# Miniprotein binders against Protein ANTHESIS PROMOTING FACTOR 1 (APRF1), part 40

Target 1, 330 residues: Protein ANTHESIS PROMOTING FACTOR 1 (APRF1), of Arabidopsis thaliana (Mouse-ear cress) (q9lyk6)
Amino acid sequence: MSLTELDDGLVRRMAMGAVFSDFGGKIHSVGFHRTDDLLVTSSEDDSLRLFDIANAKQLKITYHKKHGTDRVCFTHHPSSLICSSRYNLESTGESLRYLSMYDNRILRYFKGHKDRVVSLCMSPINDSFMSGSLDRSVRLWDLRVNACQGILHLRGRPAVAYDQQGLVFAIAMEGGAVKLFDSRCYDKGPFDTFLVGGDTAEVNDIKFSNDGKSMLLTTTNNNIYVLDAYRGEKKCGFSLEPSQGTPIEATFTPDGKYVLSGSGDGTLHAWNIENPSEVARWENNIGVVSCLKWAPRRAMFVAASTVLTFWIPNDGESPAPADPPTDQQQ
Below, E stands for the ipSAE of ESMFold2; O stands for the ipSAE of OpenDDE; V2 stands for 0.75 times the mean of E and O plus 0.25 times the DockQ between their complexes.

## First folded at step 15 (miniprotein)

Design x2 (from w2 with E25K K29E; at its last look DockQ between E and O 0.82; V2 from the best seeds 0.00; counts 0 for: pae E 1.52 > 1.5)
Fold by ESMFold2, look of step 15:
Order: structure tokens, then C-alpha cells, then sequence
Structure x2 (fold): chain B 330 residues (1-330), chain A 81 residues (1-81)
């Protein structure tokens, strides 16, 4: 698949296209497959839904009434998912499920977390994944085995992310600390720790740019920071309106040149981070956007609340020229 | 000692939304999984539930009643776990 070339003009032309409004509640999480044109959603209606993003259509839906659905991501297989549980964790310990949307079954349960999983990230290079939980731990897993491969204890609400090359992962924790680990030798501890200066709010999400040079952080008070990924130096920051009770998501474009985010007032924003400036601001009618991700290989992003919307470039067609009017004669 | 059953229902697309709504209401009571496939003019619904023998028998009875009311057939698979 070819990456889409992006510039300020194309970003400004992004407009709402397809809309899916039949969810029975808020969408908790969205995720793209890394290479195929697929999107998955999790929702308060206990559904997982699989979408074809090229044709803008729902392919599959499943409901999980025992555990509900919370965080979700693809594995490397286009029909296989990891999903976290919202209900019945105490009685079962079944906090994470590996499942097939093709075979219509649960393939494996991953047990160990004592509280809800709030951050979930699949390795870009192998069958490993990480989960961060309100039990104040980050666990490392392998899809091929039931047993937890590693546990990292920390304070606060964890956020986890792999670098896109799979060499490094990051964990954010209480106090604005971000710790970097060698993915292959994490048992040696972090090789770097840095603090997000100037903001004491909890970091609730971390993402790496595709080239691995930048890290995107969001905070619980809706500040966004773009940092140099390995030195921790702030490149730029943006402040957005607060939202009640739920984090707002921000995302890189695939080339790492732009950042998009929702806001507590219901608007969407886009910034050029190479020459920091706001390049677009959109009003929308779906309320406060809690899920926002740019597709890995398309000029497209999704924005979700209780409604899922696909955004694609508007080609900017002008009205057709009209024939000159005939002058009225006497 | 927990038992698992899997039930398959095939429904014409024109009837599927109402049948699914009723199935989801039963599924909530029993904590079932509901998996949905779309094949041409047919919707295939897979229902998986775990429970005691008593709970499973009750679920099957209620689902059979629903199926009779809607004019659809069930295929039941029982598994020992």
C-alpha cells in the first residue's frame, strides 16, 4: 500500500462522508488494521463491529453480553482482535480476549489483571501485545500462550505504546513520567525516563509517529504535547477545551506532519507540527469526539462519539459555469 | 463442569432485525455471545452460551419458543467442558 501525500490544503478539505448511527451507546475504542482497509469499533452496546473502509460498509457485528467491550485492537490477521472486558472481571478474571471475527469464536483468554484494562497496544512486528490496567500494572503478553510474559508495576493510570519499528515501547504513568524500554530487553528496566514539563495532569494516551521521531501525548485536562521521541524535548503543545469524565483522543497523520484532535466543545482541530499552526477547525454535529484516528494508508480519518463518521477529502468541486444571460430587449 | 452450547439460526434479511432484537434480549439475560454473518438474502446468527445444565436447557427452551413464533429453525450443538 502507498502512503498518501498530505499538505495543508488536503487536510483543510477533509469532510464528513459516511456516517454510522445505529450504535446503542457510546463508542469506546476504534482501531485500524495496519495494512488492510479495515476498522474495528467497541461500544457501550457490547458490540464489536468490523468495517470495510474502502467501501464504507459494515462487514460484521458481534455482541458480548457477559464481558461487554472496552478497548479493542487488531492483531496482524485481518479478522483477529484483542478486546478488553468491561464486566465480570472479578468473577472470571477474563480481562482480555483474543477472538476471530471470521471463525466467530473466542480463541484465548488472558487472565491476570485485577481491574479494567484502559490501554492496549499490539506489537507492530510480532505476536506480542501490552495492556495497562487500573490495577496499576502493565502486562506483556504473547498471543500464542495463555501466561503473562511480564509485569511492570507503576503508579496511576498507565498508557502504553509501541514505536512503529517495534524496538521501543513507552509507558506513561502518574506524575507526567514517561519511561522508555527496549522492547527486546524490558527486564533490564527503562533506558530513559523523562517528565512532561509545564503540565502536572495525568497522561492518558501515547502514540509514536510512523518514523519514530515524535511522540504524541494527551492529558486528562485535554492538553496535547508533541515530543521528540527519545530526548523528551517538547516540540509543540496545544490546549483544548476540557471534557467531562472521558479523555479526548489525538492522532498523527501517517507522515507525522499533522496532529488532529477533538475538543470538549465538540470541535475537531488539525495542526501542522513541522511549522506549528492550526490548519483546520471543524464543527460537527456528533457531539464530543472521544475516538479519533487517522487511517494508516489513506487520506482518511474516523471520528466517533455515539456515532461513527468517516472523513475523506472533498475535491472542492465548483459549481458548473452558467451560460451568459441574454439581455432583455425592449 | 460448566457446559457450552452453540446455536445457529438462519433468518431471511427481511425478518432479521426483529429476530435479532429478541435474541439479544435473551442473550443479555444469559450472558451469551451473538455472532452475525450476512450471506446474500440470509442472516446467520451464532449464539454461544456457557452455564449449568439447568440454565442451558432453559435458554434452549426460550429460544425454541422464539424460533417457533418467528418461523425459523434452530441447530443446536452441545459441547462437554
Amino acid sequence: as target 1 above (330 residues)
Amino acid sequence: SEKEIRITIKVPKEDAQEVLRKILKLAEEYGAEVWIEFEGDTVIIYITVYGSEEAIERFIEELEKLAKEEGVELEVERHEE
Scores: ipSAE 0.622, ipTM 0.873, lowest interface PAE 1.5, mean pLDDT 86
Fold by OpenDDE base, look of step 15:
Parts: structure tokens; C-alpha cells; sequence
Structure x2 (fold): chain B 330 residues (1-330), chain A 81 residues (1-81)
């Protein structure tokens, strides 16, 4: 199915198509390759796992017991990953690693963060990437160079994202502030700053829609905000059940029309953001979903807890929308 | 001087779970990296260990003992930087 065919009916037809349950703990991060049908996971068992999403097949596993595994993303190369470390951060400073799943080796260490990396994203257009850390810094990197290319000192927990054009990156900070930077001249400071009114919670995650018109903010209180990426105005917002100790991830569909998220009650939700309404709700038996992403080029999303699940459209008839209860006017 | 050694183990799929469990335990003790590939009915395990010569020798000895106990083949490649 073409990505152009996403409608409320298709979203409602999403169902679990594959399940992987051989993880030695919670999945911390998932990432898709941009062009190839590949998924990577990072889990508490200090492993990275590579999957073929077209065939629902595990391709490779790697365990990194010395550094552990935390945040993970693909580079432009389908066999090369960036992974953040969980262990030995203070002693080694080796908070980020560039590794080849083809060569079975670490290619480069990126030193500089003094605390856990909590946000990681690759530039869509070049070999640059950025990381946000609990050390209250955002660092800009190039895959080809060990040295940090730039440092931004911030307040609070950082969340970072590039737009799909790689021209703008956003940093969400303390107090609901979102700062926008020109990727080519970020040293001049932010060109715009938005304030998300009414929520003082820290931002857990920030994403751009593929069209660059919207931003998705997830707070530590499991509030989701869709913002206009140009004006910073709130388009819509959703509140989910609290999840003690487990951050929830929300995701756009590739067309930017829908938002999906987990909830503290273990349910999955989908909303139409053009006409703000819940379009689907799924009961999930895998617990609280901590990772949730839509595939870049498929009618597919993944939901992960201690179990990884692939969701695809069911070929069955969409259950008819429950008729609204006819108010019997007596 | 820290050295790097790479080791390859080929294990039948039916035996791979137990072998891998033991390898991962050993890898945790020595801070080794473990890479696992699937080729038909064979699981290929690549191990990269970093350390002193003495630490690496101890690791190899423990791994050889493990391989012998499990009846699997061990290939050791030494990469000197």
C-alpha cells in the first residue's frame, strides 16, 4: 500500500502482524533506516538487534557488555549505527559509538558527554548527527571526525530533532521552551523560540513531521502536543495515562496526519490531528509501550516494551464504527 | 599495551542458545563485544576482546574450555594494533 493511502479506515485496520519476545529486558530505543526495510532495537540486555521489516526477520544481534546500549539510530548506511552508552560514561567519556553491523566492529567513539545521552538524531542530508544529554548539553557531531563539532549548553533535559530537510533542528528544554536553529549557523543562536503554554513538565521527546509543518512534543507527564513548526501554536493536544518510570513515545504517520502513542494503561492510541479525534484504540498485552515509531515507507508501525511488535493493516473489513448510541428521546 | 583479538565460533542452531548463554557470561566478565549472525542452520558468533596480553590469554583459555565442553569449533584471529 502506498503511503498516500493513509486514512482513518486504514489506521483502524492496523493489527499486530509479528511478535519478537526473545529480549532480555526492556527495549529502550527503536530506529528505522530511511530507505531500506531495516529496523534496529536497543534493549536493557545491552544488545542491538537488526531486523528485516519486509520479511519480519531478525538479521543480527550484537551485545556490548562494557558500554551497554541506550539510544540507537541508523546512519545513511544500512549497516552502520550510532548507539549511546549506559556504562563507563564517567571513566571513559565514550558516550556515543559509531558501529558497523557488517564489519562487526566499532568504527569510532565520540567523547564529550559527561552523563547519559537521552536524545539522538541523524541529519537527513549529511553525516552530521546530534545528541542531547543529562549533562545539560547538546553536542553536534560528524561521523567522520572524533572531535565534537559544536556544543550548546542548555537548561534542563534536552530533546533534539532535525527537520526532514536537515535545515532546521529543534531543541526542547526546561519550561516547555522549544528553540529552533539553522543547522548551517547554529552558533548564532536560535532563530525562533516557542513556549508550550500550560505544561511545565519536561519534554521527553520532540519530532518533526515529514513535511516539516508540525512538531510533536511528548512530556514526562504523558501529554502530547502537536505544534505548528513555523508559528509554535498548539494545533492539538492529548493526555494519556501516567506511566511510572517508563517514558512513552509518540510518533507521526509519514503523511503527518495521524499521531500514535502508548499509554500508561498499556493501550495504544491513534489520533487524527486535522480533525482532532481518536480514530483507533488497541488493547495491547505487551505492557506499557516505551518505543513507538511508524516506518518511513510502509503502512507499518512498531510498538515495543519488553516485546517487539510489528503492526500492519489487516486485510479484514474494518469494523464498522460503533453507531453512536441513539438517544431514545422519550 | 591493550591488544584486540577477534574470535569466531560456529555453532549448530540447536546448540546455540546454551553456548551463547555461556559466552555472554564470559563476555560480561571481560568486557568483550559479541556479534551474532544467522546462516542457515548455523549460528556464527564473533567475539572481540580488548585488554592486556594476560587478560586476553585468560579469556582465550576460558573460551577454549567452553568450546571443548560444548563441542564447537573455535577460530582465533589476533589483531595487533
Amino acid sequence: as target 1 above (330 residues)
Amino acid sequence: SEKEIRITIKVPKEDAQEVLRKILKLAEEYGAEVWIEFEGDTVIIYITVYGSEEAIERFIEELEKLAKEEGVELEVERHEE
Scores: ipSAE 0.714, ipTM 0.904, lowest interface PAE 0.5, mean pLDDT 90
ESMFold2 (binder alone), look of step 15: mean pLDDT 77; pTM 0.736

Design x3 (from w2 with E25K K29E V72I; at its last look DockQ between E and O 0.84; V2 from the best seeds 0.00; counts 0 for: pae E 1.8 > 1.5)
Fold by OpenDDE base, look of step 15:
Structure x3 (fold): chain B 330 residues (1-330), chain A 81 residues (1-81)
Amino acid sequence: as target 1 above (330 residues)
Amino acid sequence: SEKEIRITIKVPKEDAQEVLRKILKLAEEYGAEVWIEFEGDTVIIYITVYGSEEAIERFIEELEKLAKEEGIELEVERHEE
């Protein structure tokens, strides 16, 4: 199916198509494979779950009671994952694991972080990946080597992301600073630094749009900022309801035209970035959505709390735009 | 020296929830890894246990007791690193 061009009408037609409610707790992380129709989840029950998103089917579950599960992402291989640990970090230093869902095996441990990994991303072009931890470090890794390839010492809670070309990675730090690094020469320091003005809150998450033209920042205060990735200028910003300790996730659509986010009131929102306006709002009965990602190659997004939901375009007529409030001219 | 043991259990889908609950409890106690696959009406459970020989033996004994109580067959593979 050709990636149906996303428009406001299509976004408004998104509806819940599948529900998975057999989780033993909150979902901490979700990740899509880049090419294959696969999704992985990490949850509080110390499990990773693999899903076929084309058929809305759970394929595999693995429980890791010794290390727990926190952040998860796919590698380039559809059966191989990187997962961060929740337990035994201080004693083992085994903060990250490379595992095969095909072989039912942990392939490698990556030691070095001294505290919880809060950000994890895979390079789009090679076997490198990057992690940010509460130990105030960002570490660069290679899937093939146990040893850390590089370390950056930072201030505050790190959030890390690669651009889609794998040439640039961003680190968001304390004080609303976003530093951009050349992935090939990051040891020389950042080549650019942006300041997100006016918000002193820590950055919870950072993402690039697929076209590399925009960055998406989510703060701990549930503010969302879309920045120009080259100039660092704020394109638009949105404020959501507080979520009392549950971080919300925001996501780009694959075309970079829309941002979706959860809110502290349990609602989901979609905004057009080019013409900054809310295009859709969904009431969600699953509580505060902590994980929200759009599928790389589908008109689909997932929203997760203690329940995992798949959202797809409904075949029905687009709900009529809410009538603008009739200004009663008295 | 820490040893690794891998155990495979095949359970009918109808019984899998109860068996899995008990296995996960045991896995938590011993720090085992549990992998679950779905094949038709059968659930395949792979368990990997790391530990001392004594700890592994205790785990196997508890698992065999569980298997007997649930009427399931265990396939045990021992791998020495």
Scores: ipSAE 0.695, ipTM 0.895, lowest interface PAE 0.5, mean pLDDT 89
Fold by ESMFold2, look of step 15:
Structure x3 (fold): chain B 330 residues (1-330), chain A 81 residues (1-81)
Amino acid sequence: as target 1 above (330 residues)
Amino acid sequence: SEKEIRITIKVPKEDAQEVLRKILKLAEEYGAEVWIEFEGDTVIIYITVYGSEEAIERFIEELEKLAKEEGIELEVERHEE
C-alpha cells in the first residue's frame, strides 16, 4: 500500500504474515529496491534471492559457489545488484560483484579490498556506491568502471551510509566517531565529526532517515542512537539485550517517525521518535533477528534470521470483545 | 589461463528440486554459479564455471554422468578467450 504517514496504532498492529524457511543458513543481508516492489536477500547458503513483496513470492534464486554472498544491495535497476564476497578474496581479489538477475550473469568485478566487506551502500542519485571492509578502508566505486574511485583509511570496523539525497555520506570510525563528507569533494576531508553519546563503542551500522532529519546508529554493544543528521545532537537512545556476537539491525520507518530494532533476547521493538516511547514489542520464534528493514513506501517490514518473515498490519476480523459494550451504563 | 563455460539444462518441475540439489553439490566442488529460471512446467538451470581447461573438462564429465542418470540433456557453450 502507498503511505502518507504511519501512526502508533498501525505500528502496534504489525504482525507476521509470510514466512520463508527454505534458506540453508543464516540470512546475511536484505535490501529493498528504491520502489517497494522488490526485496533481495543474501545467505550463508550462497544464494541471492529476489522477492515480490506485494505478493509475498520468491521470484528468483541464484547460487554463487565461487565467492558466496555477504552484503547485497540493488542498483537503481530492478534486476541489477551489487554483492560482496565471502570466499576466495586472497586468491582473486574479487571483493564485489555487479550482477544481473535478468541476464543471469556477472557484469563486473570490483577488486581492491583485502578482507570481507561489512558495509555496502548504493548512492540514491547516481551509479556510485561505497563499501567498508575489515581491511580498515572505505572504498568508493562507480558501476561503469572497474577501478576504485577513492579510498579512505580509518581505524576499526567501518560503517557507511549516504544521506537521502546522496550529497553527503557518513563513515563510522574507531572510538565512536562518525564523520560527514561532501560526496563531491570528500578529498577535502570531513566537514563535521560527531561522537556517539560520549560512548566509545564502535558504530556497527548507520542509516539516514528518508526525511533527511535524522541519523540512526547501532553500536556493537546493541545501543541505538538517533541523532540530528547534520547538527549531531542526540535525540534519543535505546539499549537492547546483548546478542553475543550476532549483529542487530535497526531501521527507520519511511516517514522517519519510528525506529524498529531486534534484540539479543529475540524480541522486536518499535519506538516513536517524535514522542520517545516504546509503542510496540513483539515476541517471535525465529530467534535473534539480524536483518530488519522497513519497506520504503509500504506498511510492511521484513525480519530475518535463518528464516525470512514479512510483517504487515493485521486488519482482519476480530472476535467480539470479552466484555459487553458499556452502553448499558446509561 | 582461466576459462569460462556456460551450461544450460532444462528439467521438468517435478524433478527440479533433486536435480538442483545434485548440481549444487557438484557446483560447490568447482566454484560454479547457478542461475535458475522458471518457464511453465520447466525449470531452466544455467551453470557458469571458471577454471583451468582441465577443471572445466572434469566438471563437464561429472555433469554429463549426472545428466545420463537423470535422463536430461545438456547444452554446453564454450566462451572463446
Scores: ipSAE 0.575, ipTM 0.859, lowest interface PAE 1.8, mean pLDDT 85
ESMFold2 (binder alone), look of step 15: mean pLDDT 79; pTM 0.758

Design x4 (from w2 with E57K E75R; at its last look DockQ between E and O 0.89; V2 from the best seeds 0.00; counts 0 for: pae E 1.6 > 1.5)
Fold by OpenDDE base, look of step 15:
Order: C-alpha cells, then structure tokens, then sequence
Structure x4 (fold): chain B 330 residues (1-330), chain A 81 residues (1-81)
C-alpha cells in the first residue's frame, strides 16, 4: 500500500487496532526497524519483545534478569538489537548489549558508561550508534568493536539523535541547549549551538524529522518544541498535562507534518505543525503513555504504557468535527 | 573460569505458562537469559546460564527437577568460551 498521504482526516481516523496486555510491567522503550515490519519493546519485567506489525503478532520474547532491559533500538539487521542495561552497571560496566533475536545470543557488550543510559540511537547509514547516559557522557560506538569510538563529556541529562542522513547528530543538554555535530568530525566540537528559550527544564528526548528540517524536543515538564533544524528557531510548541514520574514521548509522523504525544492525563494528542492546531485527541484507557512512535513506512503508530497498543486508520467515516457551539445570541 | 551453558526446552502451549513462570524464577536466581519462540502448538524456551561449574551444576539440577515435574523435554548444549 502506498504510504497514503497523511492529512488531518487520516490522523483523526486513527484508532486502536491491536492490544497486547501480557507485559509484566511498564514499557520503557519501543523501536521500529527501518525497513522491515518489526517492532521491539523493552519492559520493566526485564524483557524484550519482538512483534510483526503487519500481522499484529508477537514473534519472540527474551528475558534478561541479570542486566535488565531499558532502552532498545534495532540495528540495520532485523534480528539484531541494541539494549541498555538496568542492573549491575557499576560492577560490570556492561551498560549496552548487542544481541541477536535469531541466534538467541548476546553478541557483544559495550562497556564504559557508569550510569544508566537514557538515550540510544542507531546511525541510519552505518553500524555506528550513540548513547547518552546519566554519567553525563555521550558515547559513540561501532557494533563491530567493543571499544568506545568516542566520548563527549556534557552537562546535565543528555538526549541524542541522528538525522536521517546520518551526517548530523544532535545532543540536547542542560538549559535547553542543543548542539549539532558533524558525524564525521565530531571531535572538532559542535558546528552549531542553539538554545530553546523560556524553558529551563531538562530535555527528555530529541528527534529529527525524516526530512531533517525539524527537531522535536520533549522536556521533563511535558513541553514539546518543534524547532527548525538549521536555524534553531521555534516553529511551534505544545504543553501537556504533567506526568508524575513518567516521562512522555512525542513523535513525528513520517512526513514531518504532524506531532503526536501522550499527556499526563492519559490522553493522546496530534497536532499539525504547519498550521499549529490540535487535529486529534484520543482518550486512552491504558494510562499515561510513556512510549509513542510512528511506524517508518506505515499509517500506524504505537502507544505504550503497561499495555502496548497499535493504532491504524479506521475505515469508518471520520466523525464530523463537532460543530462549534452555536452561541445562541439571546 | 566462567562457563556458558545453553539449554533448550520444548513445552506444549497449554503448559507453557506455568513452565515459563518457574523457569523465570529460576533464571532470576541464577542470572540466566531466557529466549522464547513460538512454533505452532509448541513453545520453545532457550536458556543461557553463566557462572561457575558449581553454580551451573546446581542450576541444571533444579532445571531437570522442574522439567521432570512438568513432563517436558530438556536438551543441554554446553559451550565453553
């Protein structure tokens, strides 16, 4: 199916199509494979779960009781994952693992972080990946080598992201600072730095749009900012209800035209960023959504709490926008 | 020297929930990794355990007892790193 052009009507028609509720706790991270119809989840029960998103089927589960599971992402290979650890970080330094869901094996440990990894991303173009940790460092890795390839010492909680071209990566830091690096010469420092004005909260997450023109920042106070990736100017911003102890995730649509986010009240929101307006709001019975991502090649997003939900366009007529209340002029 | 042992257990789908619960309890105790595959009406459970020879021996003994109690087939593959 051709990626149906996303419009406001399609976004409004998104509805829950599948539900998975067999998790032993909160889902910490979700990741899509870039090309294959696969999803991976990481949950508090120390498990990674692999799903076929085309058929809404759970394919495989793995439990890692020694290290736990925290952040997870796919590599370029559909059966190979990178997962961060929750346990034994101080004693082992084994903060990141490369594992095969096909071979049922840990392929490599990446040692170096001294505290929890809070951000993890794979290069779109090569076997490099990047991690940010509460140890105030960002580390660059290669899947093929145990040794860390590069270290950046930072202030505050790091959030890291590659652009879709793999040429630029961004690091969001304390004080709303976003630094842009050339992936080929990051040792020279950032080539650009801009500040998100007016918010002193730490950045929880950073993402690039697929076209690389926009960045999406989510703060710990549940503010969302869409920035111009070249100028650092704020295009739009949204504020959501506070979520005590649960960070929310926001996501771009593949076309970069919409932003979706959870809220502290358990609702889901979608906004058009070209004409900043809320286009959809969903009441969700699964609680506060901590993970929210749009599928790379489908009209589909996932929302996760202690339950994983798949959202797809409903074939039914979009409910007519509620007519604005006619002010009865008395 | 720490040893790695891999174990495969095949369980009928009907029994898999209870067997898996017990395996996960055992895995937590010994820090083992558990991998679960679904093949028709069969659940295949792969277990990887790391540790001393004594620890691994104890793990295997407890796992064999569990397998016997649940009536499931146990296969052990030993890999020396």
Amino acid sequence: as target 1 above (330 residues)
Amino acid sequence: SEKEIRITIKVPKEDAQEVLRKILELAEKYGAEVWIEFEGDTVIIYITVYGSEEAIKRFIEELEKLAKEEGVELRVERHEE
Scores: ipSAE 0.744, ipTM 0.914, lowest interface PAE 0.4, mean pLDDT 90
Fold by ESMFold2, look of step 15:
Structure x4 (fold): chain B 330 residues (1-330), chain A 81 residues (1-81)
Amino acid sequence: as target 1 above (330 residues)
Amino acid sequence: SEKEIRITIKVPKEDAQEVLRKILELAEKYGAEVWIEFEGDTVIIYITVYGSEEAIKRFIEELEKLAKEEGVELRVERHEE
């Protein structure tokens, strides 16, 4: 199927479609598979849930009562996941799990972190992944082996991301410092370091745009920065309403031209970053959105709080999403 | 010595919510994993627990009691580590 061409008009027409409201608590994270039409959620109710995004259907639910669920992402296999633990870390060291939703079993534990994992990123090109923890370390792992492949020590809360090619990764740390590493030679240290000036809040999250030109940072005080990916120069920034204890998430559209974000007042926002302007603002009925991601290959995004919502264009224009509108929009 | 046991329960869809609620209460007590599949009007519940021989025995006993009370079938699949 053809990728959706995005412009200001299509972004403005995004509207809530499918709604899933049977979670027993806050959704902690959401993640899309890179190529298949699949979404996974983790939640305060200790569930992992797998969704078919083409048909807006929950495919599977599992509960993990020993460790709960916190951060989650797909591996390259559409039925396997990496999930971080929320409970029972101190006595077991079982901070990360590799699991199969097809085989209904945990395949491997990755032990080493001494505190909660707050950032998790799968390599786009191989079976490596990174985790950042409140224990002030970033660990590098390989799905095929138990042993941690590398440890980087830092100050403050880490955020980690691979670039779209997987050749570079970024780590953000205390004071707004961002360090860039060669994925194959990270033992040699970072090849560049820059600071997001004027904001000393910790970075919650880093994302690279799909074209590799831009980096998106969100901070604990609800600021959003779009930077040149490898020079660190600020392209634009946005401040959102504060949210008490609920970090907001921001996301690029697949073409790297738009950024979407929640806000502490419960609204959703979209900006054109090529010519910085707010192109859309939506009220929504699910409260403060803490999880927000645009699908990698569709004109669709998901927004979550204690409720998961799928957003698609409200519609008659080409290119349209490949699936029909959700039942709430019919 | 830690042991793994997997238990399969098949429940009619109309009964599944109450049975699952009770299973999740037991899973909380024993730190079990609960995996759920849908097959027509049947819900298949896989339960995995790791623990000592004594903990697993108690879990099975409590789950068998639940199964009798709810009128559902239970299959135990023992796996060596």
Scores: ipSAE 0.618, ipTM 0.871, lowest interface PAE 1.6, mean pLDDT 86
ESMFold2 (binder alone), look of step 15: mean pLDDT 78; pTM 0.735

Design x5 (from w2 with Y50R; at its last look DockQ between E and O 0.67; V2 from the best seeds 0.00; counts 0 for: pae E 1.54 > 1.5)
Fold by OpenDDE base, look of step 15:
Structure x5 (fold): chain B 330 residues (1-330), chain A 81 residues (1-81)
Amino acid sequence: as target 1 above (330 residues)
Amino acid sequence: SEKEIRITIKVPKEDAQEVLRKILELAEKYGAEVWIEFEGDTVIIYITVRGSEEAIERFIEELEKLAKEEGVELEVERHEE
């Protein structure tokens, strides 16, 4: 099915198609390659795992006991990853690594962060990438150079994202502030600043829709906000059940029409953004979902906890929408 | 000067779980990186360890002992930085 065919009926038909349960702990991060049918996971067992999503097959595993594994993303090359470290940050400063799953090798270490990286994103158009850390900094990098290309000092926990055009990046900070930067002249400061009113919680994650028209903010209190990326106005918002100690992840569909998220009760939710309503709810037996992403080029999403699950459209008839309870007029 | 060694182990799929468990324990002790590739009925394990010469030699000795106990062959490549 082409990505152009996402409707409420298709979203409701999403079902678990594959399950991987051989993880030695919680999955911290998942990432898709942009063009190839590949997924990478990072888990508490200090491993990265590479998957073929077309065939639902695990391809490769790598364990990094010295540095551990935390945030992970693909580069433009299907065999090359960026991974943040969990261990030895203070002693080595090696908070980020560029590695080849083909060569079985660490290609480069990126030094500079003094604390855990909590946000990581690759530029869609070049070899630049950006990291946000608990050291209250955002760093800009180039895969080809060990030296940090730029540093932004911030307040609070940073969340970072590029737009799909690679022209703008956003940084979410303390107090619900979202700052927008021109990627070519970020040294001049933000060109715009949005305030998410009414929520004082820190932003856990920020994403752009593929069309660049919307931003998705997830707070530490499990509130989800969809913002207009140009005006900063709230389009819609959703509140989920609290998840003590486990941040939830929300994701856009590739068309930007739907948002999916986990909840503290272990359920998965999907909402239509254009007409703000819940379109689907799934009971999930894998616990609280900490990682949730839609595949860039497929009618597929992954949901991960200590278990990785692939969700695809079920070929079966969509269960008829439950008829609204007929108000029996007495 | 830190040295790097790379070691390749080929293990039948049937034995791979136990061998891998022991390798990961050893890798944790020495801060080694472990890469696992699946090729048919064979699991290929690549190990990279960095450290002092003394640390590397101790690692090799422990790995050779493990390989002997598990009946697997080791290919050792030494890289000097």
Scores: ipSAE 0.714, ipTM 0.903, lowest interface PAE 0.4, mean pLDDT 90
Fold by ESMFold2, look of step 15:
Structure x5 (fold): chain B 330 residues (1-330), chain A 81 residues (1-81)
Amino acid sequence: as target 1 above (330 residues)
Amino acid sequence: SEKEIRITIKVPKEDAQEVLRKILELAEKYGAEVWIEFEGDTVIIYITVRGSEEAIERFIEELEKLAKEEGVELEVERHEE
């Protein structure tokens, strides 16, 4: 990955640079395209929205009134998305949709899950993706084929993630267990299992760092753990203010040296992982952050609640106000 | 059997907010997908609905009434998957 050099000073200088406030409800999920300057959001207002992050502009909005929108991620193509459904799963089985924002249509429905998808991860190297569902299964899919490629049954709420090379994936399950699989041979079972930090709460999210050294986990009891990616040893952990009904989210910076997180009190936090210390704390006026992700190739992160905010380094200037949307575009 | 139709509406940008609001209310009732594209001073709205022949006929009738009230023209494209 091409990265802007990040250090403690740059992280401390991050400030709100743009605000988008015309969502009709909470933002459920945000995702960056791996290489292009694009962001997608899903929201309680049943919208998917596409943003140009270089120019801070909303490019497109679509509404999906039958299924709503929940989890969303890009495929490798900058106009194609995978989105999970909020509604009408029981009658249709249409839990996941593959869609084109260029052609303005649904390309494929992936059927199988019997309950809400809570974790969604695209392979960084091919057309495979994984989904974890409250039906206590993880399903493996290929964009090129309608049929589910594999299913793993587990206990509890699943969280899934590929490592940075797509050669390993992790599944977190009940009891704080994390299982590692070879992506090419997952049918042989996990090649390792370890317990996260002694915490018995459910893991609600897993991420691998881009440098391949670390795994980041968040739990439903507001703990964040940074583990060695493949040995499972705890490098550090943080406990954040509780929130009711709003999961916290944490994110690595692209170099894997910093972690950012929201908190139940509405603050944002940043920690240096290599020399453990809190390097920044921000008050912000959007309430408890439901989505927080650092862009893969820029000194930028997004934080979202019922509004979406872009954060960039403040080199001594006040953030510029975002342009308001005009007729469904900003 | 389930059918799918696609409807295209082109509306001047200045009228788009009210037209879209009414379309979204109707889309909620029928579970439609609404895709929005901006081309200069024109907003292009694509509506996709799936359902029984009866539901689709009702949707088209309600949308035609809306279109007449708002002075916009519909382009209907039928295809069954």
Scores: ipSAE 0.646, ipTM 0.887, lowest interface PAE 1.5, mean pLDDT 86
ESMFold2 (binder alone), look of step 15: mean pLDDT 79; pTM 0.758

